# VHH binders against Phosphatase IMPL1, chloroplastic (IMPL1): the designs that were tried, part 14

Target 1, 311 residues: Phosphatase IMPL1, chloroplastic (IMPL1), of Arabidopsis thaliana (Mouse-ear cress) (q94f00)
Amino acid sequence: VLSEVSDQTRYPRIGAKTTGTISPAHLLEVVELAAKTGAEVVMEAVNKPRNITYKGLSDLVTDTDKASEAAILEVVKKNFSDHLILGEEGGIIGDSSSDYLWCIDPLDGTTNFAHGYPSFAVSVGVLYRGNPAAASVVEFVGGPMCWNTRTFSATAGGGALCNGQKIHVSKTDAVERALLITGFGYEHDDAWSTNMELFKEFTDVSRGVRRLGAAAVDMCHVALGIAESYWEYRLKPWDMAAGVLIVEEAGGAVTRMDGGKFSVFDRSVLVSNGVLHPKLLERIAPATENLKSKGIDFSLWFKPEDYHTEL

## First folded at step 3 (VHH)

Design p13 (framework vhh_3k1k_2)
Fold by ESMFold2-Fast, scan of step 3:
Structure p13 (fold): chain B 311 residues (1-311), chain A 121 residues (1-121)
Amino acid sequence: as target 1 above (311 residues)
Amino acid sequence: QVQLVESGGALVQPGGSLRLSCAASGSIFSSYAMRWYRQAPGKEREWVAGISGSGGSTSYEDSVKGRFTISRDDARNTVYLQMNSLKPEDTAVYYCARLSYYRKGEYFDYWGQGTQVTVSS
């Protein structure tokens, strides 16, 4: 079952207008299979003993991420051998002349996974000529002794689903009644300190701001209507490709944090329920412009050199 | 299956210059963000410089801006750190890292074994 999404014309739609020779339904079948296959690998590992150090690689986390990525890659390559793949561990794999770019995060929220904290996901999105075409996110919930999953999916123009049910963003129309989400990179630069100030300001004027630690989960919570907005600086394409489409197809709005048209290769994202988007930008956009004035780099990143885009 | 090997560390006088190299082995180098870190005795490992995996945009810690330059040669799977106007405070073991999970924590990234830089007379 597919949901019709509200026509959000105030902000440019980011979803692909066409998917070329491969139907949205076929792309959806494969993104769902890929995300589920990766999630099965992660689920096998959720109850294994945790032995991580601050200064070293964790074998459990590294092995789980690597195995999840291998499982996802196998599904994608088996179905579309000539497509281009951008993954955290694999870098860029496949045919750079392909119009289809798969952005995969085999384990979003690795710190949460390492600690057994119930906020991490497998995220798989596919772009057509730079624009999100289909997406699936498998969210891990419950935590130790009661692990479970929720599966999110969307196609461009096809609406968004959670566990096969239509989902829609919330109708909350005041920041004072909003539950907001943000995240922070591990580089403590001017963008980090600016976002800490935004966190402080929004905590004061809203019902609260959460820092859950997994971008795909954060965006899916906006799409599900249990939070009103998510924003973050320094996100990479695999952090965003699936979640932004799921938000947009659930009736939400997606922009850069300066209010400009979003691309998954941008370094900031603001997603919301749509109605709050202008109110959020009144505070967020000036802060983002100030960061540009301070020399913070917001140029596109991780866009494969020869990948054809309509951006 | 990524391995990083740093080289170029040496003893240098204050005000001198040095170039560090980091050779990476792996399937697709050009898509990865690469970073340089350093660790002085008794201090935490700190970030020094970074270069993006696509487009090659660069970033630097404030104390090294204007003195250090990071660059990459994707054809040779190598990243460089050109260090000018070296100070005794720059004395440290310098590490090369591939940051696949930059946002989610650096302890899941690949690290080299380090190369020692000593700045003294």
Scores: ipSAE 0.000, ipTM 0.195, lowest interface PAE 12.6, mean pLDDT 85

Design p14 (from e6 with R95T E103T F105T; framework vhh_7w1s_2)
Fold by ESMFold2-Fast, scan of step 3:
Structure p14 (fold): chain B 311 residues (1-311), chain A 118 residues (1-118)
Amino acid sequence: as target 1 above (311 residues)
Amino acid sequence: QLQLVESGGGLVQAGGSMRLSCAASGSIFSSYMGWHRQAPGKQRELVAKIYSGGTAYDDSVKGRFTISRDNTKNTVYLQMNSLKVEDTAVYYCATLSYYRSGTYTDYWGQGTQVTVSS
């Protein structure tokens, strides 16, 4: 929608500076194939009957998630048998000495998928020494009777694409003209209460805040320039690894919700079009610091050094 | 009535073994089942889960506990070996589901007490 906006010089870049012995183009080829293969599994399931019983609906979600993960794992292992894989179900699989860690969300937005609501995705990111190196997200759009997909991809330093076209974050420079996105965990704790207050405040001062239910989709919408920001507490690495690289490569900014340097092993993220980032942090950073003072744990899910991470 | 019914709990000495069983009415038995436990004064925690392609365990029980199922009987089991005093808790069978990269409990059993004495 809008032309490129870059404010990346104000915030540390998160993308890997090198990809080691494997070229960015080769990593991109495999992340795209992996995400596409998982998405084909999900697409076969989108028109299956939505049984109203808990057993039937839960089985469809679980079976689809599992089959998508298996398809993605097969692609990754066939191409890079020695790489580490971090999946939602299985934890870490593979050679523990590898500098490459694949972060896979085989079905992001499982509640939306369960109901046939058109906001879910397959998300695949690969880290080199803890930093995002390549990413692909296949977003499901349309919904019942008109399902389709669009594919997002990026390499560190290579820019971001949607269906083969270069994309850029929006140039929107005022919160009152912004469309914002957030998400909520299902635990009604202090983080949930704090984010409900942020949701109310930002709804009042912006064009609106969306709660779409799929983190990878939300980040891709920021990268595409159709929303200005996304933030959420209590995320896992597989929720974030691909989307954050796509945002950064589209010219956006990625930080922790306190404004610090982001790691995919952090438990929260703030992404934006860059130019709005300082304005958003004026409110979000104090709220995040207040949560820390109340004992909410913002420590990393995994120690960076355990995965050969850089500074 | 839709129900998950646990059995097999009781008192056991540290180092011993115990097997829990969970019988489910057909309509709530899913491909994604698990076992939670709650020790006095602590929050309930998921210790083992079984899904169509495998199993997963909390670090505190890895190598000691084994979850399995019999789909023809709508039953899930938890085999507990090398029991520790810290394993003392009420154990709950559960039907699980995925929601936005999270594992959530849809149905709970009534629970069965496991007491491990030193």
Scores: ipSAE 0.000, ipTM 0.161, lowest interface PAE 15.7, mean pLDDT 83

Design p15 (framework vhh_8h63_2)
Fold by ESMFold2-Fast, scan of step 3:
Structure p15 (fold): chain B 311 residues (1-311), chain A 120 residues (1-120)
Amino acid sequence: as target 1 above (311 residues)
Amino acid sequence: ELQLVESGGGLVQAGGSLTVSCAASGSIFSIYAMGWSRQAPGKERELVAGITSGGSTYYADTVKGRFTISRDNAKNTLYLQMNSLKPEDTAMYYCAARSWYRSGEYYDYWGQGTQVTVSG
């Protein structure tokens, strides 16, 4: 059978197989409320004047990020007072014995937000024993004079939605017809130069590679089927937790950039429409192994020491 | 710029074994899909074995069960182990490298070849 042949190219699912005592629907209700509440704070700030001074613009970004985070934290704590929350820079808030870990990015794409460029988001994911259980991303679209939002959501095993409508990854089966996305960290080391070489090679052979600057948006665009793949080195759990579940539930594939089973605590991610995943790995996996041989550290990061995981 | 140099060819008696090698330089070897093709006088070139960057292998029906392709990424070297050699295996053997984005049997880089002669 054809379906059995297709199963040979499938990658391990990353979504939680169970959500314990809290239903997927209840987790979804709260992740959507949390992301919406953060997005309302960000929306209030999109029309504020963009000062030309570095200090003034930086203050707007910092204030908006902090206010969005506070609003999201309030929603999570009111609904689940005993859950763990992973804050920025790896700070843990709440009960470290909880099976539920909330990974929040209150303003993904801060440079885009600062300039009014329409590619930033609020991203909220919740893990059950280390595995994504529910997710919501509120994407900002339009830009100056026409700001709007669209909401992405997913539960493990429940499929992916955009503004309440079911979404699926593309069926594109050739890299030559693909639109790809990547991102770059601020450190210009061997991982950066390796990804610049990947960017050069993939740009030459695909319909193009985008560098949009917001990981959650990039992953949601793969899930929506308007791009075929996204990859990046050294994303943090809050950059990935929501977007990877939305891609997988839209029918996509998620692995580390060496092809191994993905965890949100890994330092690399490759998401795709599934059918292109093996072709992408043929180039990306050897490049990632070469980085390990050069001493680049790909060990798990930002995983709380006492957090129980079934990875 | 990727360069490929074959070695290890020679004269061998029917039923014998021989290993040919291909040394790669000038680029990152591990990212390329690699193959061995052969061409005998008056015959079309034939792809006999292939190996992807991830290690998956392919063999032509003419050599399946007798030839083994392998790669050593640390040494930037591709190998073809040839067992139970037949006079029909006499050919110039070429190493080739393909970028993963190329379709079918198209190769980007070729070596100059190494001659294998099987006498019987």
Scores: ipSAE 0.000, ipTM 0.105, lowest interface PAE 20.2, mean pLDDT 86

Design p16 (framework vhh_8h5u_2)
Fold by ESMFold2-Fast, scan of step 3:
Order: structure tokens, then sequence, then C-alpha cells
Structure p16 (fold): chain B 311 residues (1-311), chain A 122 residues (1-122)
């Protein structure tokens, strides 16, 4: 019998079945501290002067991203000096023989942050042997004159929390009543064109599709039950590692956009409230298969060469 | 460590051709999710962009090289190329490869090579 599939879901769970020698509670404590510490750096920057330039607001954004990353790395290294960390700036830091891989996005939604638009986050996830074990996302809300934060967290098998309160996905069972979310990369290739077509088609049959610009926020909104689904092509591990666990632990479903078993190293994600997942895949999965026939690469990416996984 | 290394520069006569190579190494390049560009600097001038190729394969050239230079990339080798045809004395410069990881619309991580000399002279 298929032990990978729960009686309450038709899709394999992605969360780690064990966390090895480190308890889920200890991983949760450190992942929350790491995300909070990064968020404190970002909060100090939200009201700093913004100058229009030929390259946009890159200096403020770059400085804030780097300072947030440094703060998060300090927390992780002080608590687990031998763990492996996937750095967004192009570095793998630490011991490649570690079973624990930290996937860190120190500032998700950089365009929104640059403009002071209230949809960006700090996202910290830790994997055990390739599977999400613990996660925290600190979402920025309010905007100019009223900035505040909302904290999401989860452990594998432990459920999902928002500001210490248990959260669950919505019970919406019809696409016609659904609020959906997607995102787009800045490369205008066949995957971009295909997702624009999906955006058009789902806009016509649902309550609407949002493009908010921060993947971790979008996934947390599905977990919170204020949206029914999020999908996107070509997300990186740091975009997804925390948010996917929070969705799954809130009772949602997580797959690739072809309906296959998801890993953090895959190039597509579909998250939903579970009950709508098969209905969404009826359109999304054929579109994704068509992209493969056009030569779009969906092989695993950003997986460290020597990192041991049970995928 | 992230590295960008140019090769293929040298001396060539007017009307000749050269192919420059740019080898990128480091974790971020293994995915192919970065842009590559070629820039040049002649003595006394600021850097001038001569070609860009996006991670999706879209290319852009200034009028000064359009139709003569072609940028391409091999993602399996993490290598970019600049094919330079019908070279003129005005093309004499140090040529730099730059790679750009773009996060959102505003954040750029840029990695530059040390440059390779191209001299077009009889």
Amino acid sequence: as target 1 above (311 residues)
Amino acid sequence: EVQVVESGGGLVQPGGSLRLSCAASGFIFSSGSYAMGWYRQAPGNQHERVAIITSGGSTNYPDSVKGRFTISRDNAKNTGYLQMNSLKSEDTAVYYCATTYRKGSTLYYEYWGQGTQVTVSS
C-alpha cells in the first residue's frame, strides 16, 4: 500500500517524517528567531529615503537584503555551526555532509519593498535530508505610515501558526468562488507566455487572480485561508522552502504544476486548499506538459551536489 | 566562490574576427538563471555595453556593433560567447564579461571578470 499518501489527501506529503537528532521544537525556536532577526533589519529600512535611479532603488534594496541575510546567518551559525546554508547571493555555506539545509530568503518581494508597497517578507526554512522540517515567514503589512508584521510558522507534523494561533486553509470547493494567486518571472519565454494564458483563463472562471509579487507571502495567504491557490514556474528553493511547509501544515496540498510529487528543488509549484487541487490541475498539468514538449527544462536546480536527500 | 573569467582576446587585423569566451563558476550559475553581458573600455572612456543575453535567451546590442557582434550562451557549460566579425580599429578595448543575478525588478548581484584585451591593428 502507498504509505506516502494520507487518507485525507491524494498527494504525497512533502514535510520531513523525522528531524533526526534535533527536535522539531528546537528547529522551530531557531527558525523563528532567525526570521524575526532578519525582519528587524528590514523594518529599520522601510522608511529610509528612496531615490529614483536608472537602475531603480537597487542600493537600498541590495543593502537591506545583504544586512538581513547577515543577521539571519549569524543566528543560524550561533545555534548550529555545522549546518549547511543555501545563500541566495550564490554561495553554499557550511558543511556539505550535514543533513540540515537552511534555505533563506532575507527579502522576498524586493520590487514591493523598493516602492514601499506592503507585500514583502523574510522567509527561513530548514530541510532535513531534502524535506522541509521547520519554517517561519515574517510578512510586512500596512505600508507607509503604519508598518507592522505578521509571523507564520510550522514544523513537519506540527501544524501551522500565525501570530501563535493555529491556521487552516479555506474550505472553498468551487473555482467560481475562489481567489487565486500567481507570479511571473522577468524572462518572457514559453513558461511566461503559458502562465499569462493560465492567468487569463482562471481570471474568467474565478473571483480573480492576484499578482502580488512575493512568493512566501502568497503561500502564507493560502495557508491562512484568504486565498485558495498559488502557482508559479521557476521559483528557487529559497522562494519556496518555508511557504510550502506552512501550506501543507495548514491542511493544504503541494505538488509540481504537472501534478507530480514536489521537492524544494523543483522548478514549479502549485499550492492549494486541497479540495480545489484536482480542478486546478485539470488545466495547469496539460499546460505544463506542453512546456516540456517545447523544450522547457524542469530538472532539479540549486540542489547542492553533496547534499544527501531522501526525495 | 563566484568567478567570471574571460578568454580569447588578442591582436587581429581590421576586417578580422575573434571569439571571446566567458566562463562562469559558482553555485548561482549552475541553474542558468542569470544574465550575461559584454562591456568594453577604451583608454580614457567609461565602460560601454556591447551585448547582453538574458537567462531566457533574449539579446540586445547597441548600433555600433549590431550586425557584427553576436552574443550566445551554453548553459550546460556556464559559458557565454561574443563572436566579433568585421572588426574595426574603433573596437580596440579591454572587453569585460559581467553576469547578473536579478531578484525582482530592483535587486542586482553583479559579478565582473578581470577583462581581456582586444587590439585591432595592422
Scores: ipSAE 0.100, ipTM 0.552, lowest interface PAE 5.4, mean pLDDT 87

Design p3 (from a4 with R101S L106W; framework vhh_3k1k_2)
Fold by ESMFold2-Fast, scan of step 3:
Structure p3 (fold): chain B 311 residues (1-311), chain A 121 residues (1-121)
Amino acid sequence: as target 1 above (311 residues)
Amino acid sequence: QVQLVESGGALVQPGGSLRLSCAASGFTFSSYAMRWYRQAPGKEREWVAGISGSGGSTSYEDSVKGRFTISRDDARNTVYLQMNSLKPEDTAVYYCATTYSKGSTWYYEYWGQGTQVTVSS
């Protein structure tokens, strides 16, 4: 039991309160195997030649992404043939009546992978009735000439681990001493403009804001205590499902960017070390409410049509 | 596997109407923006109309505005293009398309096989 971590209740917990008929330990075993198997495919590809042309990089990314996904799917299906799977392209596979939904990102940080920049990951999360139950993220570190990985994992109520060691969020209690992270989506709309303004404002008052380009890595860095917060608009379930559980189990807080209770099907996430969460929301929540008033859609997305949730 | 299948293409007289359908499968359709494109022989593929995912925003190429209407039925995983007041210059193969964005700089495009629309007397 990690009393300090488990007893932090300032914001509603998002992790599943039960995992039904499958134990948390069994879900963890399979989620770790799935993420590791995908990561082995990605590791084989990290030193493959990269053409400078856009088409050459796209082929390497697409081939690696698809091979990693196939490897992960094989692990999940062999262990739980009746479970529902949501792949990175919104593809649905399996039994829609299942309470278990696997959210898989076989290659998070595709631009970084394409360039050999050491910030990308394989991310696998499993939900029980819509709530994160178990998670694993395999992060790629080092870069050319020294590639390596580190593995993050968590179960709901079980705490968070990095390479088998317990991890916890930082205790930093002032924005002026914080290292923050954000990301930006493909579309340059009002949400993009609003987040650029948040980036500028937080850069001025913190130790800096990073834009590393891999959501699962960004969330794991918050869980590890080497950054204080990460926020982004327009993330998909596979971008978030694993990382949010790892942050929460490391003692962090997870909400929507309006401060409301988070679901992996929401279109915004704010994760933090908990202590700074209210201070971050003082600016982020009004900006997010302003986007709603402008007609920006924050309805749930990528939830499979017949998937039963207890959100 | 993401699949888009267009139907409804036909030979139509000038001034006539036609409704195209695009049946989607293998992905969470209601979360995706859907688009119609067309390509006439010897010309580049051009965008015709778009509709947002889950929301109600629509957009159109100037030459079809007021004549064409894009709509969707999320319960049936189908997007439609209602074409009115058809002109010979609307003759083309019509394609249904969607885009999955990965991060800020990467995306995957999915296209149907196309359906032929011919406007001629």
Scores: ipSAE 0.217, ipTM 0.608, lowest interface PAE 5.1, mean pLDDT 89

Design p6 (from a4 with T99V Y108F E109D; framework vhh_3k1k_2)
Fold by ESMFold2-Fast, scan of step 3:
Structure p6 (fold): chain B 311 residues (1-311), chain A 121 residues (1-121)
Amino acid sequence: as target 1 above (311 residues)
Amino acid sequence: QVQLVESGGALVQPGGSLRLSCAASGFTFSSYAMRWYRQAPGKEREWVAGISGSGGSTSYEDSVKGRFTISRDDARNTVYLQMNSLKPEDTAVYYCATVYRKGSTLYFDYWGQGTQVTVSS
């Protein structure tokens, strides 16, 4: 049932209008199994000792990330041997002629995982001809001595769930009553400094801006209605593919930070509860246009060379 | 798998110049920021210079600013560090690195093996 919460006529929808020969329910079943299987690997590692050496900590993160990825890949390949998979760092596996592209982040929020801070996730999204078709994110909550998970899922046109229950974005209609989220990339360049200024400005006019450190978690919190918006520059497809569908299916809005139609291959995302989206863009869009004028590249990235898209 | 291989380290006299190269493989080079670090005998490893994936932004540690220039050639998957007006205090093993952060401040630290630069008379 189309309700106000599900109506996004003001901004173009990004979810796939069809999933081709594979049903949305079947894609969701496999996406959920893949994310759960990766999360089981991560859960085995949450209580491992944190080595005090820089390399030892890095090795724990890298080993956990790779083991989670291997577990997810096994699930996807056993169910869909001919599908294309895009892993973190741009690794591509499978048939580039496939209409189905799996975007996998086996451990989102690696700093939080390294410290045992309860804000990290396993994120699995599948695209059909470039558009999100199904998604699951397993969020880690609680922290040391009380680790648990909650599972988010969505299919295009099917709505969003958290632990099997329907979720919806908040109805907050003023920035002054909003809790906002942002993140920062690894480059301390003009985009970083511009986003620091946006962080300062929005902190002054809202209830606060959080920097939790896991993009998939941040987007799921908007979908759950416990935050009103999330934005970040320089995100990759595996950072966004699942979370953007979950937000859209919870009734939220998804655009680039210049207000244009979003693709998972874009380098910026603004997600919100929909109602606040125009108010957020009043400041964010001019800042983003200024970055373009300074030569910051916002062209599409990490799209596999032969992958067919209907954007 | 990600691999970084530095070259160009040598013994040079004070006031001399040297260009270091770092050949990268196993990832989409043009999409990633590249950095140079150095470690002098008995000191901790320090950041020297960085260049964005687009090549549009460069940054430098204060002591090398104006003397060192970082650049990249994406067609050859190579990052360079041009070092001018070298001083004995620039003596160190120089490391090429790339950083990848997933919505957090901890990076996957891919490092080269290093190349030795010695500045002495």
Scores: ipSAE 0.000, ipTM 0.266, lowest interface PAE 11.5, mean pLDDT 86

Design p7 (from a4 with G103S S104G L106I; framework vhh_3k1k_2)
Fold by ESMFold2-Fast, scan of step 3:
Structure p7 (fold): chain B 311 residues (1-311), chain A 121 residues (1-121)
Amino acid sequence: as target 1 above (311 residues)
Amino acid sequence: QVQLVESGGALVQPGGSLRLSCAASGFTFSSYAMRWYRQAPGKEREWVAGISGSGGSTSYEDSVKGRFTISRDDARNTVYLQMNSLKPEDTAVYYCATTYRKSGTIYYEYWGQGTQVTVSS
């Protein structure tokens, strides 16, 4: 599937070319177990009483996020005691000399979780020397009275799966027939306002743009072929590490929003079905270059200081 | 795990100077904004100063402007608060903090244990 992915896309692959001494299959087993274990914690919490005031939401979200993280960390540490782990708040655990960096979001889409809206996930990715090696995302579907999960996974060069079945991106070749997705950060800076303008422009020329609120879910929907593209500024490594590999292994394209080669530590991502990627960049890349000219910082972030990368 | 450890608190005379340090570990320090807060006995905790993750922007509570300076050393994972022209009303436990904004109004805040500053003759 590696050759097919390389042949289908014009853009450099982001997945790790090798995984060192640990096989992709072994990394996948642990990534899937970690994501499943975290998701079991989240599933136990989905029907807990909701207090939509600030106090009640903070407690439920924080407790669920911490319990899910603890469960994921136990799985990773038990299997690879010397690996480096980056948690969703930027917390670092383990050996900084490790080539393996685990990027964990124990509860992606916390606002959705707080309201019982069915768009949140547990996301676990592992990098080898800075490049995605294996990934799993457990998506929560259905919502109140009918909660269920859908499991996504991928290894570099191994293809992408949803509930054990091979998946691939859509073949949609026109923006006018596309369903697009984006997201917005909480800071109302120039990147936020620029993306609001992109939202308006793409809404006018496509079948619609969704703002669902969980980056890992959004990327998995592109990989599954039910949406054509997702883009967002200011995502952190734990938001992206799993989803980008799943998209690439499903035959999609992954770049920065300026069209440059993507790394998990970049501050923008554009994922697509591949064939639409150049058409999307025609609008997105100039907007992103304009943000750079306005002094918006797109340098790498959240990379642990001593972590060795082959970016 | 995220850990913040303050140091440098001491007894100092009015008009004196003191530098507080906060050693950070367990997170990508250079990517995070850092803040100092203080709490006097029987009072609410109040914000004192902040510095952006890039170090390019600093901000201060009005009562400390011109007297206090926040800075950071990303190579040492340390944030500093240089306090000059100290006054008795600066007496408080000083806390180092950082915040991750999870969603909307939901914040994950990380705090140090605090360091005591006493300004008296």
Scores: ipSAE 0.147, ipTM 0.579, lowest interface PAE 5.9, mean pLDDT 89

Design p8 (from a4 with T28I S31R L106F; framework vhh_3k1k_2)
Fold by ESMFold2-Fast, scan of step 3:
Structure p8 (fold): chain B 311 residues (1-311), chain A 121 residues (1-121)
Amino acid sequence: as target 1 above (311 residues)
Amino acid sequence: QVQLVESGGALVQPGGSLRLSCAASGFIFSRYAMRWYRQAPGKEREWVAGISGSGGSTSYEDSVKGRFTISRDDARNTVYLQMNSLKPEDTAVYYCATTYRKGSTFYYEYWGQGTQVTVSS
């Protein structure tokens, strides 16, 4: 409803309140360079011929992931040799005493990349004391014969950018006028079946629900204002770290799927344009509480204060 | 069918050496980071060491730096933990772990069943 426009700021902010000894501008410069450098590796690979065999295609994905990760890590280490790094393919590396943790997904949307479907990205976020401080996502668009990129970035308190221009979430205030996005986990458990029911329900009452296949892209589309919400169970820090900051800095809301305060180490996320957030939670939160009552927990994958010793 | 199977745990004297192995199956091993953890009786599970999918980056908990070395053999789908200058406080069940991904949004944590290391005279 229209009265909910004024409620957009009622959810706790997830971005870091300070970036410590490293300026927001310097973190932004390095996170953008890291994401761009990884994306250059991926762009070289999108023009390689797709082998007709599954095995050949799998090798292309693996080689591209590893090369993109290596390129990103080189940028981070050259600029901040003492920082911790958590990558999807790389695990934890670096100085365990650092307040800075880089969360890297060197190729988000590998199935899409393998098929040449235009929804995949390079995603780089940096946390300060467990909270997102800076982020960049390079989205691949167009597809075969017309590949291009969009670059998203944000710093905590600094706003969100797409190709150097300020972006903001949509002002859509009714679910029946909303375009929504979700994703599904690999294991077909109770969380998966619950989200299939949410997908069915929201498809019926909204303009539609998309399943694009890359979490970082999905969150950037909410930040850009071309979709109103994204939610998913069973995510990992590298799926979320960059995208959640970009959404928040574009004026959106970020919570757990039960409406609780979000951490990038949580295993569920609901992002939205803010004004729709309470309406989405009205259905999503009870479904999530029902899963918790059955012993399914979406609490922290690991605690931020423990990632120096637990990882 | 992702599986991790640890082996090599034994009783060893203080100052001794031991090599742990973790055999991986059901995923493209060379693509994924591998980690070692340990858990002593009555204590929380503690991270010990990590190695990137490329093998180019390694990391260690401070109490094991200089004594333990993590390595991998992608041809054998195996990650190793070489433990030197063992101390009684290294006594624990040692676990290997990885995060497996399939497609863009599908991620699973896998743990082995563990292998017991006892350091005692």
Scores: ipSAE 0.000, ipTM 0.206, lowest interface PAE 13.1, mean pLDDT 83

